# VH-VL binders against GTPase-activating protein and VPS9 domain-containing protein 1 (GAPVD1), part 10

Target 1, 239 residues: GTPase-activating protein and VPS9 domain-containing protein 1 (GAPVD1), of Bos taurus (Bovine) (a5d794r147to385)
Amino acid sequence: SYLLQVLRYLIEFELKESDNPRRLLRRGTCAFSILFKLFSEGLFSAKLFLTATLHEPIMQLLVEDEDHLETDPNKLIERFSPAQQEKLFGEKGSDRFRQKVQEMVDSNEAKLVALVNKFIGYLKQNTYCFPHSLRWIVSQMYKTLSCVDRLEVGEVRAMCTDLLLACFICPAVVNPEQYGIISDAPINEVARFNLMQVGRLLQQLAMTGSEEGDPRTKSSLGKFDKSCVAAFLDVVIGG

## First folded at step 24 (VH-VL)

Design j2 (from u3 with light chain V33L)
Fold by ESMFold2, last read:
Structure j2 (fold): chain C 239 residues (1-239), chain A 121 residues (1-121), chain B 107 residues (1-107)
Amino acid sequence: as target 1 above (239 residues)
Amino acid sequence: EVQLVQSGAEVKKPGSSVKVSCKASGYTFTSYYMHWVRQAPGQGLEWIGEINPSGGETKYNQKFKDRATLTVDKSTSTAYMELSSLRSEDTAVYYCAREGYSWRSYGMDVWGQGTLVTVSS
Amino acid sequence: DIQMTQSPSSVSASVGDRVTITCKASQSIRSWLNWYQQKPGKSPKLLIYKASKLESGVPSRFSDSGSGTDFTLTISSLQPEDFATYFCQQYNSYPYTFGGGTKVEIK
């Protein structure tokens, strides 16, 4: 289609010429990012892929009915009144208080990691259903940017993962009803919070080896099956 | 279904003690604090205290500190409130209520049916 | 102790009326306030928690507003089942304390 030709042009003359093309992609405000999102949102095979990949893990999240999976200890504490903090965690400022808060954070983190690994697993299972035209554009981006002297191959691979997760997959994880992935179940505020946590961690996986990652999220990244994300990317870019 | 079932009404003489039971069902007893609240006839609600069923830790309203004793029996999922040195002004309905801090169970979200304790000679 | 002052002590109102109940804390409790409904002979029922969040199954005609020390409970259009006594309760600090209650009666 002419849109694919425009996207290839933007790889060559917008991304390739940028001083920091990875940051440009993650902001999502450059012409390539905008057009890629518009193209993918209008692509029927993309809707089929997203539904096949995301419907089941989202339904599992809804059925599990977990509380807010907050992993920031300061935000977790703020869910409780001072009286509740005293009885649940003990005296503020004490080692016991910090230990008890961390125990609750660790429990939430374990549940969140398990959820994210389910999403990663479904990405792996559906890798070969990835839309051909999107695969072609991502492959073109990989090939073109791999020729740029200032960009290492690992960085170019990370940029392709950024695009796929931030501009294609994660928007559908956070707003599945908008993408037609979920139509038969309501998504309440707690479920939305947890879907947003999944989306955030999926995006942070692409930032391994980058300074832009959330420091708190980075501490949990070692617990994910990163090989599944790498395998997905290898199939998409043909290398 | 989450439920708190209390013991029946009691009539007591001044100076005696009463022990009210509250049996919990439908949830993990040790995961929620249990509170006791009373209501004198025609009046408002007064917090007596709380107990952590997991470790037995208690906190009392200072008004009742010397007279109220909160305990639990984890094997029967039952909380108890004992009030000693009863006076006529202790005539009230006594409620147990669990406190939630999680999705779908915030605040004192489940209450027992209440136990009327009448203190008269 | 944090004193919770409710007003009015009673309200006489008709079905369809808008009713406003106020609750004032003697010091800031931020948003750590709950509202309860109690019908005669029944246990209190949690209505609103953390000064804005309706308990599951509570009709949308109930709302509250406020933070810090001044809070209001509003029933936008009274229904026959809403005639009851309403209590605010702070859980910011020990001891937990309740307002004196507001009885909403049919006129």
Scores: ipSAE 0.638, ipTM 0.879, lowest interface PAE 0.7, mean pLDDT 86
Fold by OpenDDE, last read:
Structure j2 (fold): chain C 239 residues (1-239), chain A 121 residues (1-121), chain B 107 residues (1-107)
Amino acid sequence: as target 1 above (239 residues)
Amino acid sequence: EVQLVQSGAEVKKPGSSVKVSCKASGYTFTSYYMHWVRQAPGQGLEWIGEINPSGGETKYNQKFKDRATLTVDKSTSTAYMELSSLRSEDTAVYYCAREGYSWRSYGMDVWGQGTLVTVSS
Amino acid sequence: DIQMTQSPSSVSASVGDRVTITCKASQSIRSWLNWYQQKPGKSPKLLIYKASKLESGVPSRFSDSGSGTDFTLTISSLQPEDFATYFCQQYNSYPYTFGGGTKVEIK
């Protein structure tokens, strides 16, 4: 495939030559990231994998019909009217108010963590049907960058995981309609919000150890097995 | 089926008290706030107050704060509204209505059939 | 207290007509507004909550727009069963308050 050759070229001459390939990839605007995403979207095997992997956890999320899983206290408060805030949380500025808000945040966080773990589980169990071409290019990325002295192996793994989640998995989680994963049920605004939250948290898990994570979600990251996302990558690239 | 069933019509003398009941069924009683709203003949709706059946917390319209008492019996899933020192202007249909606080349960989505309270000398 | 003013107080319309009802709040209530329908001798029925969300089972011909102080309920094509009185209600602040109502009558 000519596209695979170009992607391979970009690994060698864009990512490897970058002073900070992690930052470059995180921005998602480099040629490699853009082409990788486009390539993935054009693969029928990728569509099959995403459908097989994400249909069930997304359907479960839709059926559960949870409210907004907001984990930002300030945004959570803003979702309620002043009267509602008063009756749900108590007097504004009081210790009770802060406590009640935090309890709701904690509850939402727990639910979100549970959801994300489900998604990760499905990713792991269906990795056997991961597209061969994507597997190959990610493996090439890993092999190439692992030979760069200034990069630690752990960093390279994180970059590979980040790429997969940011450019392949998370877009499908957030917008399953576009990828044909969900076509028979409408996704309302609340469900969409929660899918976005799942996507964000998945992405943050890939960035574990990075200072670039959202501080609002850092507390949630501690609730995950540190190897949960790493295990997915291991299956993709063969360890 | 989710429903609120209120007690029957009342005829009261000025200065007396009335207690209206509202029995809930078909849903978790403690998961929704219970509101009380009245409507004088040919008039609009007036909010009396609300109660959280789970904890018993209440909010009152200041207009009724000294005369209205909201209570619940969780064992029977029944809400009560007592109004004292009745006046002729208290003649109205009194409604109970549930309200949630989830994204699908905003607003007073289930109402009782109403209880006519007539205050006459 | 937040005052809710509805206009008009009554409107005569025919089946198929577009009907518009306005509700004005004395201060900003953002989107913390509900709409109710009440038929003669019946309890109010929730139509729209949070100034934009249709209650389950409510026909799509009902819609709401607005934020802050000005809100509008629209019935795109009036049906025979839509002749009723409509109320807006704010839940921004205690006490909850209702508009005076708008009676939609048959022309």
Scores: ipSAE 0.822, ipTM 0.953, lowest interface PAE 0.4, mean pLDDT 93
Fold by OpenDDE, last read:
Structure j2 (fold): chain C 239 residues (1-239), chain A 121 residues (1-121), chain B 107 residues (1-107)
Amino acid sequence: as target 1 above (239 residues)
Amino acid sequence: EVQLVQSGAEVKKPGSSVKVSCKASGYTFTSYYMHWVRQAPGQGLEWIGEINPSGGETKYNQKFKDRATLTVDKSTSTAYMELSSLRSEDTAVYYCAREGYSWRSYGMDVWGQGTLVTVSS
Amino acid sequence: DIQMTQSPSSVSASVGDRVTITCKASQSIRSWLNWYQQKPGKSPKLLIYKASKLESGVPSRFSDSGSGTDFTLTISSLQPEDFATYFCQQYNSYPYTFGGGTKVEIK
């Protein structure tokens, strides 16, 4: 494929030549990332993989009909009126207030972690049907960047995982309708929010150990098996 | 079916007290706050107060804080509103109404049928 | 206390008409507003909560707009069963307060 050749070219001349390929990829605006997304969206095999992988966990999320799984304490508070805050959490500025807010955050975090683990499980389970073209290009990325002296192998693996999650998997999680994963059930605002939270946390898993991660998710990340995302990548690139 | 059933109409003398009951059914009584609202004849709605059936915590309109008492009986899923030192201007229909705090249960979504309290000499 | 002012106090309309009711708060209540419908001799019924979300079972001809201090309830096409009194209610802060009501009458 001509597009695959271009992607490989961009690995060599854009990513490899970058002073900070991780930061470059995280921006999501480099030529490689943009073309990777476009390429993946045009692949029928990718659609099959995403549907096979994400349909069930998304349906489960919709069926569970959970409230907003907000894990940012400030944003959580803002979802309630001042009167409601007083009732639910107590007097603003009090120890009780902080404690009650934290309890709700912890509860939401636990539920979100459970959801994300389900998604990861399905990803690992269905990796056998991962698109060959995408497998190849990610493998090329890993091989090429692993030869760069300034980059640690673990960092390269993180970049590959981040690419897969941010540019391929998470967009489908957040907007399954666009990808044809869910077409027979409307996704309301609350469910959409929770899907976005799942997508966000999945992306953060690729940033484990990085100082560039969202501080709000550090506690949540500690609740995951550190090898869960690595295992997915290993299956994709052959170990 | 979710419903709130209130006690019958009351006729009271000035200076006396009245206690209105509100029996809940069809839902978990302790999972919703119970509000009390009154409406004088031909007038608007006035909020009296609320109670958390789970813990018994109450919040009152300052206008009624010295005269209104909200209580619950969890065993019978019944809420009570007692108003003392009754005056003629207390003549109104009194409503109980539940309110939740889930994304699907905001607002006072279920109301009792109302209890007419008439205060006359 | 937060004062809620509704306008008009009454409106005469015909079936099929577009009806607009305004609710103004004395201070910002963001979107912490509910709308209720009350028919004569009946208890209030919740129509819209949080100034945007339609309560289950409420017809789509009912809608709400606004934030801060100005809110509007709209009935796109008035039906015979819609003749009633409508109330706005803020739950931003204690005490909860209601608007004075708007009576929608048959023209």
Scores: ipSAE 0.823, ipTM 0.954, lowest interface PAE 0.4, mean pLDDT 93
Fold by OpenDDE, fold request of step 25:
Structure j2 (fold): chain C 239 residues (1-239), chain A 121 residues (1-121), chain B 107 residues (1-107)
Amino acid sequence: as target 1 above (239 residues)
Amino acid sequence: EVQLVQSGAEVKKPGSSVKVSCKASGYTFTSYYMHWVRQAPGQGLEWIGEINPSGGETKYNQKFKDRATLTVDKSTSTAYMELSSLRSEDTAVYYCAREGYSWRSYGMDVWGQGTLVTVSS
Amino acid sequence: DIQMTQSPSSVSASVGDRVTITCKASQSIRSWLNWYQQKPGKSPKLLIYKASKLESGVPSRFSDSGSGTDFTLTISSLQPEDFATYFCQQYNSYPYTFGGGTKVEIK
């Protein structure tokens, strides 16, 4: 419980005293973020929560055996040889080429959105078993920062959500083996890529309205309920 | 089981035409490109062309552009390669092979058993 | 057309030997290269696609390295069933082209 006290201290003297706590947290290198991550990784209750929450959606992703869900048009194009590009998309520089590439991007985006929605669903479903210690510290963070005049409540909520996803949920999504979530199925490079895409999109959902989002996935955000991830935080901290 | 079954061996005279068939089974015919490759006796592989069974779009090796015709019959999941104005140099085993563009379907991963076409006077 | 040059044309080796086959493209093809194995009287079999990915069912003793213009197929420990002819193939540009082949034969 000493670590919780230290985390509480850091909320008061590092985050609250920061000129830009949002940026500080986003960097992930501040003492609070580092200790929060370490603390969460050491919690057995956190392991149980993550396993219960992420096992099924990750397994589904693996079973679906989808190709790279690339949503960056330029990177998508680069996945194909010039000959392949020609036959799949048409003449480079043509309207048809752009259209065909966009169609593939849209398809990948739709699939990714569907996946992310599943993850969000499981997160909400299993929030009842969210670790009490983490719940407490996030609540403390919310309460403390909400008293800072220069910070809007919505910003504080976003910071809390971003912390949970960046330092707790998304690492487990991207590397489920490390957290013991998946042990009976190999995760190949393609699946890993897609898990990373899921993680990135989840993170962006937490940062709705932020200027620091990945522009490649911004178009996907419009396909989500903007409050979908925020609702997760509401359950964690009680609204 | 995924397989490509080609028509039997052919013996042709110079100047004639040959049409080789390749029947696909065990997979969605229109989801893979069909390639045709030939191999002269004791020699390497030579790409003839490809066809998209879905839309019928074709790409040909310029060497065969005027003599080779690739077609498909979607109803029977069969690809055809017709080569006209046959020459003795066209004596070879002709292969059909499928290729996809997904991460699990790169390369020509399934080949027919080959069709020997012998051109002799 | 992109010319693919394989070397050597043939190699004599024994079971257990390390065998290396090189393929050189006349211009850069990045990683758009496949490797095929062909046994006498049989159709080619895909071994490696996109220069580094093993086809399903292909033993791990097969590997590929290289990018751009120079590629190498390696059989770490030759097995009796590996005696065959190997071909590289580029799919960077039309027309697709194959190397001349490398025959791996028993010493």
Scores: ipSAE 0.823, ipTM 0.953, lowest interface PAE 0.4, mean pLDDT 93

